VH-VL binders against o27280. Designs and how they scored, part 73

Target 1, 266 residues: o27280
Amino acid sequence: MDSMNVPEVLEIKRIVEESESVKTFIFSWDFRREVRPGQFVMVWDFRDEKPMSVSLIDPVRSEIGISIRRVGEFTDRVHGLSEGDLLGIRGPYGRGFELMGRDILLVGGGIGMAPLAALADEATARGMRVDALVAARTADELLFLDRLEAAGVNISTCTDDGSCGFKGFAHERLLTLEENHDMAAVCGPEPMMFQVMRILDERDVPAQLSLERYMKCAVGICGQCCLDDTGFRVCAEGPVFWSQELSRVREFGRYRRDPAGRRVPW

## First folded at step 23 (VH-VL)

Design cg1
Fold by ESMFold2, fold request of step 24:
Structure cg1 (fold): chain C 266 residues (1-266), chain A 118 residues (1-118), chain B 107 residues (1-107)
Amino acid sequence: as target 1 above (266 residues)
Amino acid sequence: EVQLLESGGVLVQPGGSLRLSCAASGFTFSDYGMTWVRQAPGKGLEWVSMISGSGEWFYFAPSVKGRFTISRDNSKNTLYLQMNSLKGEDTAVYYCTRGDYSYPFDYWGQGTLVTVSS
Amino acid sequence: DIQMTQSPSSLSASVGDSITITCRASRKIGHYLNWYQQKPGKAPNLLIYEASTLQSGVPSRFSGSGSGTDFTLTIRTLQPEDFATYYCQQYLSTPYTFGPGTVVDFR
């Protein structure tokens, strides 16, 4: 019997409103089930089940936080819940980020900052220097700025509309930043990650990028999260991949597959 | 057989507006991002704008940002370029090409000439 | 913005010659460079992407090399259909930019 495959029903302990469209749901968590930044959980609302970003990993308070952006029926229902309401959680699943060296660059777009906020906490706790490039379409969608600043992270921002920080895209801002990091961690919209990876490749910076794909089982047996060409399962060998691994994946940055297996462009 | 056919290029006064169209055939249009590239008479190529297959991601050259918009209708296999506040410097042949940030520009239309003059 | 230059601006050559043309970027761009051919009155055609990968249907007499800031396009055994203008184009980052072109003309 593998308890990781059955949702545990947990009570929502606290809700943090991160923005107009993003809430963090905080649960008590028994850390005998270890959680690493970049791993994911499946959140079950008793009707449907979706993979979600872990943004807070707090063994001292025995809490995890799961950040959820309101984008459709499932997330609308979850956003309508209150403290004390119940959700099912199974996991964690997948491969998380690995830290190396002394200087790390985080590049996050939108909700992609959620797992990077958790990684920033771990990196600063290890005494690493952490630079973060936080990207969004507009200033109101920049996530976790106060938390990152409190952790001692050096923040650069960019917004598509220029309402905060650099006006432009993450890869355009990255081109103008200092070029010396030991590694990078990237999470956000896949077109952003593809273009950011190009800059990091030119700089010879080892990069880890977190992919999102449709998931059903989350444990690697159903094949729904497989990447073309390599057979990598996003839920098992990922969701975090090294850039060297992704260079073998033709679909990265170009398309994904829907639940019916049809090719869908970014 | 991949084909791209631009239309809509005409003579326009400075400050005017114009919409270009590009009709695509011979491939699954929604699978590919699309790009506009222009060439002033007797000059080289200039990247103008690109849009992803879904239409969700789009980019502009600094020379046109704020004045041009790019869109696509995947149900009609058509790419558009809306050009506002036209200047003499916008006079060029405008090419529709297949590709974006994720693919090189592998198929090109024959272009449509836009002339901005009083 | 990344500026691209090309050398020479033009050259004269005969059928059967081997020629090289060069492209230089204002900063390192890795291998993120394409080459295009444009004949008079026609649209450009993609020749090479990723600095050295030949596009499908392009004759093997074309080759590309280089990385970083300096790139070359080589045409071995020029054919009559190769007299055209050649452009390099970087795609490391937006805005994408083309070189000014190299005109290869019949002697």
Scores: ipSAE 0.818, ipTM 0.921, lowest interface PAE 0.9, mean pLDDT 91
Fold by OpenDDE, fold request of step 24:
Structure cg1 (fold): chain C 266 residues (1-266), chain A 118 residues (1-118), chain B 107 residues (1-107)
Amino acid sequence: as target 1 above (266 residues)
Amino acid sequence: EVQLLESGGVLVQPGGSLRLSCAASGFTFSDYGMTWVRQAPGKGLEWVSMISGSGEWFYFAPSVKGRFTISRDNSKNTLYLQMNSLKGEDTAVYYCTRGDYSYPFDYWGQGTLVTVSS
Amino acid sequence: DIQMTQSPSSLSASVGDSITITCRASRKIGHYLNWYQQKPGKAPNLLIYEASTLQSGVPSRFSGSGSGTDFTLTIRTLQPEDFATYYCQQYLSTPYTFGPGTVVDFR
């Protein structure tokens, strides 16, 4: 039996309120178990289990952080928890981001900034130049700005309503930014990612994008997170994909499947 | 056969409001984002707005931002364009077309004429 | 915003001729360009998408080429039914923008 697949009951060490709807739950972590930005864990509240991206990786403090947006019943329950409460964590799972080059561009939307924040920490620690485009609908939904700034990340913001930074969408703002990046990492709503990927493609910037799909097993067995036509399992071959891989995925940016397997358009 | 039929185009005064409708048939409506494109008399085509399949994601041209809203009712296979604070410059034939950021505009309706005049 | 231009604004040709319409973007847009045909009093029709892919049902005498900033639409062996206005359209980024159009008249 692989111990990685057995949920470990962990105490919530700290809770960071990132925004009104997003909290980061911090746990003690044994770093003998490697974790990479872009990977996810399965969070179990002893009633249900959901995949969540790792947003903080701190080997010095022996901590990981999981940022969770309040969007449904499960996350409502989790957001009701306090420091000292318990959660089951198993993983990490999936393919994380791969860093290459010297200059990296991060493009994130909303909670999509969670894995990118972790990636930013790693990239800056490696001495890379990091530019980050942080997008949200409104200023109060922009995530991790202080953290990114403290890490030395060059931040650009955009909001749909113009309440902070560029008024408009991430792909629109991206057109106004410099093009000299060795790679890009993208995470957020698929309509955003699809359009951002297009711009990055035009610029010949290698891009990795993190997808979100309904997951059940997280180990590539049940197939609930399979992408149409390709058979890619988001939990196994992803959730981080290269743009060339996603270009083969018909459903990307267009629809997803719900727990019943029904198509749900974006 | 894919069909798109626009309606609602009439004469309105400046500052007025109008809602256009587009009835879709011949395809699974929710599978496609939809777009409005307009054409002023004797002029070229202008992208106005687009909306995703679910209706949760939408985009507007700068010329209509804050004045127009786009929506859809997938149960009725209908696309809408709510136009407020209309100006003379909004006078145009408004086309409903199938397509969005991920699909080209491969099918078009015959358009409906909106005239904004005193 | 990305500005699109077309050349020429109008041209006259005879049946059987080969004509070329040029579209230029104010910045590089890769292959994210579509071509449309609009006949008088009618709605536009998609001809070419992704700069060079022929839409289903469109005659093979139509072809698109180009990438970056310069694109061309070619109509070989012009037919009477090809009398129309042709528009290019970029979809690299919103707002999507159309070229001003090229009117093709018969001599």
Scores: ipSAE 0.946, ipTM 0.970, lowest interface PAE 0.5, mean pLDDT 96
Fold by OpenDDE, look of step 23:
Structure cg1 (fold): chain C 266 residues (1-266), chain A 118 residues (1-118), chain B 107 residues (1-107)
Amino acid sequence: as target 1 above (266 residues)
Amino acid sequence: EVQLLESGGVLVQPGGSLRLSCAASGFTFSDYGMTWVRQAPGKGLEWVSMISGSGEWFYFAPSVKGRFTISRDNSKNTLYLQMNSLKGEDTAVYYCTRGDYSYPFDYWGQGTLVTVSS
Amino acid sequence: DIQMTQSPSSLSASVGDSITITCRASRKIGHYLNWYQQKPGKAPNLLIYEASTLQSGVPSRFSGSGSGTDFTLTIRTLQPEDFATYYCQQYLSTPYTFGPGTVVDFR
């Protein structure tokens, strides 16, 4: 069954408050429509539409979860919703993470942990060993710790202010971790991802990174999420990219384009 | 031509505060992260701080973390370094340089001397 | 933190000589190393980035090599303007760190 480009109106089944600024909205899902960690859906509140990563994939309960951080008008409206309210969901879209090997490293920052949490569930279900480096500015912004722990993930935390775990940034903490992994999945602020990718490159660890860009159509037509030079469409060829692919993307870690196409620095 | 011009370096007492400025020209300022590097008299180079193009991401050396703040005004093409709780070991020529985690430090100002002494 | 060392701390040479400066990192840093030249009373200048790529405008007599922990800067046919202090710098991780420098002076 192919995914439809028409939004399906779904009822919010549950809302999980992950932090002060992050909520996970849970929906019933027909798993005849396949969904993979790293893929995204377009969320429609009947006024605007925004891409959001899938943070929970639960075939047993026939549910998916979408974690949304309050950052603007759209997300403010969504955060005002209650269980039983309706949202439009279309997708999933994009290329998700590919699991390989036996030992996997997850490196996430802030809301970037959303797709990685879903990946962690899949990896642990497959019997893989999962290490997760969870980064945030402060302890209260660390996401999915209880969920990851319950899944059997080995968690390392770092915070900018040192309120929890390592005091510093993800790439700095990563440097202190000497263990080798078969692959890594990375998602978070692009400056973080850039620096993390460098360390993984030095270590010869295959890495996949999830990018965030302004996406309008989600189907590779409008070109709003096209990356400079390469022509990669984040919604089609991504949002998950291999490190060797991103090494060809000049704008990665340096700038992005806003809805008007204007270059905006990180 | 890319140009960077530091200013603000003066004599200050220990515990004092000082703000350095770096005026940039000859390139699109916001396209580049900027970095402060200092050099104590007769000593080597020490990385101090780095700030992204938007100013939202910044990093500090352990020796200055909690005491220094870095900022920028892209509308004025100016980089700043606010230095508080200054110590004698902060005495150095402070260089403004173009570059960050994604670019080498390819252009440097001539530096401004900060002297911390009682 | 990643510690950088250089050897020698100083060397004397003559115009026309070929000299080699070594830089060592306390851990593997891949090719994430830059070389800078600094003359007395002046700001540093970038010579080499990514361990071996020559910065635009820098004479071809300068070359960089190495990966992992050991790196070298070579100056072939030393010119009068090459007498200066040379620094290596790692950018694998913050805090970025410089080598202590190598002073190249007249014999």
Scores: ipSAE 0.931, ipTM 0.964, lowest interface PAE 0.5, mean pLDDT 96

Design cg2
Fold by OpenDDE, fold request of step 24:
Structure cg2 (fold): chain C 266 residues (1-266), chain A 118 residues (1-118), chain B 107 residues (1-107)
Amino acid sequence: as target 1 above (266 residues)
Amino acid sequence: EVQLLESGGVLVQPGGSLRLSCAASGFTFSDYGMTWVRQAPGKGLEWVSMISGSGEWIYFAPSVKGRFTISRDNSKNTLYLQMNSLKGEDTAVYYCTRGDYSYPFDYWGQGTLVTVSS
Amino acid sequence: DIQMTQSPSSLSASVGDSITITCRASRKIGNYLNWYQQKPGKAPNLLIYEASTLQSGVPSRFSGSGSGTDFTLTIRTLQPEDFATYYCQQYLSTPYTFGPGTVVDFR
């Protein structure tokens, strides 16, 4: 492992509570190391290591942010940390989003909105028009709304229980929205992404989608994040894929593999 | 050979409740989402509900939302449809079918008749 | 919701005939359409998925075409076992919806 892959021990500068279950951890970053929306870093709490998407890229303040949802032992430990505490960060890794055109549509579900928030900042900074469809199960789980609004993003929301915005799923809401976009970026649960991708395909909107898989090395050598049939490594060829690439991935939206390599249905 | 067998269809009064079952065999049950489709006597097909392989993703037709519940027991290879607050318009043959948002409905059971009448 | 229509509602034909059934969606649905066959007192059978892909085991005399809003199912050289009701179904978005069906009976 080269020096680039050695975790750098960084101090948590700030913590933003995004929701009851999501926190954003902000770190100083040397931007001589380029980072793009859609890329991820490996976060090391000196016991375990997990991949996390970059949700904030701020060259002015020389900061990056990673948003973490509380879902297990590792994230429980991380959520127990305070400002001034230390974490190991290595990366960034993977293929990020590519911006093109003038009008972009973002469709995010749950924590999937994290990389899209970073993309929204870049897109708006470039003078692009950004529409965002933010989905969650309930209103209190909708992420980054204030941040997106402050950036000038046109926001639509949908919730499963109808507590905010459209009552229903993202793909259902998407059918009721205008179709004037040059490209789309999608991130969230795969059942959502699969159905959203279908609608974008019907509309002939070029789409990029970010996948989440179990990762170990993050450098394309261990194969733990390899997608069936294609041999795509989420950490190397992804995590951002074009829709035409994912159309070749049989497992997309249908199943994933757990740490033991067993198939787990969605 | 893939086989689906529905059961539980009976006569029930309006406002009543009923649970249908679908026993699956001949394939890895958990690998596939499952769907319920119904057909009123002399009428066409109507999509009712869909559930993913894990059971975490569930969808309902507007006509049954809030009244019906779909579930599955992968250890028993069985799909369920809990129907509450039944109405006359719920009278139909209910079909269990293999398929979801990512697969067409490629295998169907023979159906079970639910009759809602006073 | 996406509404599906079919034409005709019924038709009479003879063995050996070629027939065409039309399905129309209330909006563009790409190629996200399936065709099913149902005989009286029996469960439906999948014939065609993705508008034009023949399901395994289905005779080649069945074919599907179309995209967007207009779709067709064609049965060449109609056989005795083909007399049934045929349904189209969109799966672009939930709720999934079926056409009202087309009855193909003996002339």
Scores: ipSAE 0.946, ipTM 0.970, lowest interface PAE 0.5, mean pLDDT 96
Fold by OpenDDE, fold request of step 24:
Parts: C-alpha cells; sequence; structure tokens
Structure cg2 (fold): chain C 266 residues (1-266), chain A 118 residues (1-118), chain B 107 residues (1-107)
C-alpha cells in the first residue's frame, strides 16, 4: 500500500473567502510530497470524499490551498467548517499542467480558475509572461483577481452580464485578443472549454485543458471517471489533457457520466 | 427519421410578444443542442439563439439579446423561443434546427412565419 | 463579429457544368465552416461540415475545400436539382454568422 493513498487528517489552518460561494482551505503541507498545479487531492470529511483541485502551492510557507465551491451536500458541510477543524486529504493525484515557452495564456471559468491560479504562481515565479482571461457569470463570481494581479499576471475579465470587463463568454473575449502565446491552460465548464479550445486550435496554440468527472478511487482502478471510446481515466491520464487528446474524446463538451453511469448532457 | 416541426408563427404588432415551439422526434432530444435560425423575406439566414442539451447553456445573437428567451422541455421533446418586444425587423421565417457549438445544423424544420406589422 | 462574404452573389449555369462558389471570412476561422443548400420555400440542408467533410446522403459531386479565410464549394456535373441558394456558415465563435448566399440559376 502506498502511503499516498491513505488520507492524512489535516487541520484547516486558514480559510480564505474568495467569493460568496467559494472558499479556499489552507493546510500545512509536507513538500517532500510533490504537488503540481493541475493535480487534485481527495478531500474526506469523514462522511464522503470528493476530488478537489489544488489552488495554492506555497513551498515557502509549507502550505497548500484547496478552493471549493458550494454546490451540494458535501461542499455544504465543508463550507460549514472553521479554522482548526479537520479534514482528510489524500493525494495528490493525476497529471498536472506542463509549462512551456515564455508566454502563457490562462483561460478560466468560475471555479476553474482554482488550478490556474496555482499555475499562474508557478509560471510567474519562473519569469514567464502570464496572461489570464478570467470568466464568470457575474462580477462577484470572478475568482483570484487580486492574487493574480499581485503575481504580475495581465488579467482580462469577462462576465455574462457585463458586470465586469467584457460582456460575453470567454471564447468571445478570447477572439478579440490577438496576442500570441506559446501555450495555453484552460479550466472551466466544458461548453466554455470546448469553444475556447476551438479558438486556440485555430491559432495553433498548444493547449492543456483540465477536465472534471465523477471520481471514486482517484487511482485509475475503478473506471468511474473513464471517458467514452478512448478509455482515458480522468484521474490517471488526466485531469489535464492536451487538446489533441481531447479531440479524440467524443463526449468532451457534449455530455458526462453521473455516479450511476448515465449520460448527462451539458 | 429525424423530424422537427415549428409552430406559433402569426401576425403580431410591434412591441408584442410571441412564443414559438418546435416539436422534435426521431432522435434522443436531450443528446443534442438546438438552434433557432431565421430568414427575413427575400434575405439570407441569420443565427438567432442556441441552447445546450440540458438547457443550461444559452447563446443569443446581439440583435435579439435581452428580448428573446430560448428554452426546452426535454420531457416533451420541445424547443421554445419566447420573443418579446418584437420589431418589424424580426419578421422572418423561424427555423428550428438540430445542432449547437459541437454539432453542425444537420436537420431543419420547415419553419414558421412570424410577421411583425402594424 | 466574424463577417462572411460570398462570391459570386449569383451565377447562371447549365446542367452538366462544374461551378465554384467562394466564401470568405473576415478573420481566420480554421476549418470551422459549414455549407448549406436551400431551395425556394424550403428549409436549408447541410451539405458540408468542417469545411470539407461531406454530409451523409449528399452526392459526391459536392465538395468543399479551404481553411483560414478562404473557402470553396464545388459542384461537379451540375444536376437539375442543384439549382438553389448556397450559404456558408462559420462556427468558430458566437455569434455564428452566415454568408449572404449564392444563387445558382439555370442558364
Amino acid sequence: as target 1 above (266 residues)
Amino acid sequence: EVQLLESGGVLVQPGGSLRLSCAASGFTFSDYGMTWVRQAPGKGLEWVSMISGSGEWIYFAPSVKGRFTISRDNSKNTLYLQMNSLKGEDTAVYYCTRGDYSYPFDYWGQGTLVTVSS
Amino acid sequence: DIQMTQSPSSLSASVGDSITITCRASRKIGNYLNWYQQKPGKAPNLLIYEASTLQSGVPSRFSGSGSGTDFTLTIRTLQPEDFATYYCQQYLSTPYTFGPGTVVDFR
């Protein structure tokens, strides 16, 4: 048995209120266990377990952050926790983002900005130029703006209602941005990612996209997160995929599987 | 056989409202996003609105944004277009078509005529 | 918004002819272009998707080519049923836009 697969009970060191629906839970972390942006951990509240992206990686403070959006029973319980409370954390798991080149574009929607925020920190630390397109339905749902700005990221925003930045969707805003990038990292709702990927493809920008699927084991054995036709396991071969890989995944942007294995359209 | 049948097109006064319906059959309705395309008399095709399979993702042309609403009832295999604050330039044959951002518009209804006039 | 243009706006041809219709986008759109055929009083029909892939059931005399900004629809050995209006449509980004159409009439 790999010790990585045993949840470690950790105390919530700090809680950052990112928005009305999103909190970042910060934990002490032993960095002898490497963690990369784009990887996820399994969060256990002693009743249920859910995969969550790592949104903060701070080797100096020996801390990691996990940003969680309140969307259901599990996350409701977690959002009810306070500093000093305990959670079980196992991982990290999955394939993270790979940084390439000098200029990177980040395109995130909603909570999808979580792993991208961590990636932004790494990229800027490496001296890369980072542009970020941050999308949300409304201004109050835009995440990590102050953090990104402090890191030296060039931020563009778009909101569905026009309450902040460009009024419209991420792919629409992206079309108006004519800058060239060496690579792109994308994370958010699949309808957004699908359309963003199309634009990046047209521009011949290598792109990595992070998928979200129902996960159970997180170690590639149960198959619950398998993508149709390809057999890709999001927890093992992903959650970060290259655009070329996703182009082979028919369900991407079209549907997903629920816990019962039923197809659910986007 | 895939079939799409639009209905609801009538004469309406400027500023009025109208709801169009599209009845779908011959395929799993929820598996596909749906789109409305219109064509003014003697003119070309204009994309109007698009809705994903679940109905959660909706897109509008700038010309109708804020005035039109798109919805669907997957239990009834029906697509809707609620048109408010209608203008003369909204006069057109409205087509229901199967397709969205991930599928081409491969099947079309015969259309329903909406006339906005005083 | 991405603007689509077509050339010519109309053309006259005879049965058996080979004709070419051009579509141009105001910006690069990769291969994210569809072609439709519409006959008077009828709904459009999909002919080509992804710039060059023939829709199932469409005769092989129809072909599409191009990438970036310039696209072409070719009809070889024009048949009587091919006299119609043809539209290109980009789907790189919303709002999706159609070309103004090309009317193919009999000579």
Scores: ipSAE 0.946, ipTM 0.970, lowest interface PAE 0.5, mean pLDDT 96
Fold by ESMFold2, fold request of step 24:
Formats: structure tokens, C-alpha cells, sequence
Structure cg2 (fold): chain C 266 residues (1-266), chain A 118 residues (1-118), chain B 107 residues (1-107)
């Protein structure tokens, strides 16, 4: 089918400013290359290449959206681009989310809401009831609220500073939410996901969590995205894992590895 | 081999401030989150605050939130607790312990006594 | 906001006795419970994590059981060094909370 290992150079069709620090870049896309919520693409700015989540999957308009938070040199350069400018995109890669049952809980922290927004669109299109817990440090960093509301998602919010919704962390808010879900999908900072998983485990809610690790090849050859203890490759067997798979991974929630292979704490 | 040594506990007046330190040795300090637990004289244990290995993830008990600050200097293997707006109920032995949300509290210091009294 | 209780508050026992201490959570906490031992004038020591897993170096006469809301710590063949206060602690969610303690005194 297509060449996923060679970046296709695409024009930026539109840019949506999701927050002060997050933009969604929209491209025309040939959906013969199927994309599922939870898969990622490698974005190339002709100097460096980084994995990014797909946040919009729109076969009707032949568009995908890729949401990018400004956090460093690469993302600063990409945020400086305009409509009509070029980026290289290769992919999609990885295992996406699976939907099951009738009632789904989404738990997203910061930019982690990006793949969950795409999943929410698919879940609502299937007629599922979707609850979302949207977490951020501050109210200004809560993402996709209008989009989720328009889709009929029941939204709960929490902010570290209490500026919107529940004051506290996602796992603390989760304790106060209804316990009537068939599954959960979780994406955000790994310490948040670890603590959320603990509560979902206590409730016997099947959960899928999306991990982020350093990647180079994105196709499972170079070994840079391997998890300790199991040898799972985040770019191949993940980035979405079931909670039972992660229970065998000691590093989950505790540390990650930098490009040099050194242990880095959370 | 693992050692945690608290210091800085003294008598202070209500409304005052105090900074506690915990010197760590015998392990790679930055690999572990750290926690403060306190124990009022003759009473039980109370979790106070914890901080992740990088220092990025910080949690507080409701009784101290807004008054206490936790920090670490990984280059000096030292954990800190800054206590402001002290009250009589803050009188306790303060223990430094190794652990956070991801690990149980497996090694403890000997504690330092803070007394808040006029 | 997860309240922990312990029973009994204190007990007297002799070397060689078998004793049981109960801990109860105000809500289900799965197996996210630790047990600590604190000898007079000393810092606590971790005995058991995940409700039933013995910490390295802890004698096999200690055992933990339970899940959900009800947990027990059992000491078989009490030794002189076991006279101490025992605390349970939940870690399902912050704020982490300890039980009020159970004092095991020499008879």
C-alpha cells in the first residue's frame, strides 16, 4: 500500500489555535491510508522528526488534524509555521484504541486529550455514551471542551490550581465520579496515568492507556522505544496498552529513558 | 547503607516559618520520590507531602496545603520542607522517607522535632 | 478523604502468642494498603505492601491479608522485638492516610 517509512511532504491546510500553547495542524489526507484513534505520526520539519498524536480523523472532508504543544525547539519552529507551509509526515504507526461496550470513560491530561478527542468522535458516532474527565494545570490549558460538548460528551474538568472545575488531580476527581463504565481510555502525563490506572483497577474497569517514549524509527527496528522488563516496543505493540499489559512493566509510572538510554525520573 | 538525616527542627512561635532539610545517601537520590510524614507527640502518623524524583510532581495533605512547600536539590541529595504560617497543630516529629505515589515508604530518617508554641 | 480505622487500639501479649490486628477503610481500596511497624523512639519500618507482600528482610511470622475495605496483620509466635505500634496506610489515592495505630505491649 503506501510508503509509511518515507515522509510525505504535505501543505498545512489550516491551523486551529486550541490554546496559547497548543495548535492543531490540519492536512488533506488520502484515507486509503487508514488512521485509528491512538495511532501516531512522525512529523518532520526538515531538521528533526517527532512523534505526534492524531486528534482529528475526518474522512468526509479528507482531513486529519495533528495537535502539537509548544514545549521546545522543534515544536517552537512548527508553531511558527503558517497555512501553506510544508511538513513531512510519515505513518500512521502503532496500535490504536479499541472500543467496547456502551459506556466509555476518557481521562485526559493536557495534550493527552488529543487522541482522546479523536476517540470521542468515533465513540459518539457508534452511539456510545461518552464521559470525559479533562485535566490540566490551569483553566486556559483545558483542551477540546467545545468540541467534546458539541459531540454530546459529558464533561468533567479538573485543574491543579482550581481555576476551573474540581481543584486537584485527575485521580482525585475520578474517585468522586460515577462508577458505571464498560471501559476507559487514558492519555496524559505518565504519573497521572499510573494513579488513574490504580483507581480503574480497583473498580474493575478495563482500561487502555497511551504511553509516550523516545522514538527514532517508529517501526520497531531500532529498539529506542522498548520498555524494560517486557521488551514491548511502544511504536509497535503500543502506544496504546491494556492496563493488564502494563501491570508487568515496572518502569511504567516510575521512569523513562532518554535518547542516550539513561534512566530519567518522572 | 541508605541513610536519611533530617535537620532544622526547633521551637517557633505560631505564625512563624521554618525550613527542614533531609540529607540522603546510599542510593541514587534522583531515581526516587520523597515524602514527609509527621507524628505529633503521643499520636499517630500523618502523611504531609511528597515529591517525585524529578521534582515535577508534588502533593500535599489538606491540612498543610497553601502553607507548606516541598522541594529537592538533586545535585546536593537534599529534600526540603518549607513551613509557613505555623500552628500549634503542626507540632510534631517530622520524618523524611523514601517513596512517593509509585513506591511504598521503605526507608525513614530518625526525624526532627518541630514545636510550635508561644 | 479515605478514613482508616484500626482495632484494637492496644493489646497486651506475651512472647509466643499469635495476634491479629484489623484495619478498615471507609471505601474500597483494592489491595492498595501498606503496614508499618514503629518501635518506641524510632522511625516506622515498612512491613507489608500491597496488603500481603512482605518487604525484604521481614520475618515470615508476619502476614497480611484482605482486600476491599477489611485487612488484617497477623504475627505468629510473637518475639520480643515485635512489641511496637502497628499502622496501616492506604495509597489508593492522595491524600494518603494512616490508621490510628495499634499498640502491642508486653504483658
Amino acid sequence: as target 1 above (266 residues)
Amino acid sequence: EVQLLESGGVLVQPGGSLRLSCAASGFTFSDYGMTWVRQAPGKGLEWVSMISGSGEWIYFAPSVKGRFTISRDNSKNTLYLQMNSLKGEDTAVYYCTRGDYSYPFDYWGQGTLVTVSS
Amino acid sequence: DIQMTQSPSSLSASVGDSITITCRASRKIGNYLNWYQQKPGKAPNLLIYEASTLQSGVPSRFSGSGSGTDFTLTIRTLQPEDFATYYCQQYLSTPYTFGPGTVVDFR
Scores: ipSAE 0.842, ipTM 0.933, lowest interface PAE 0.8, mean pLDDT 91

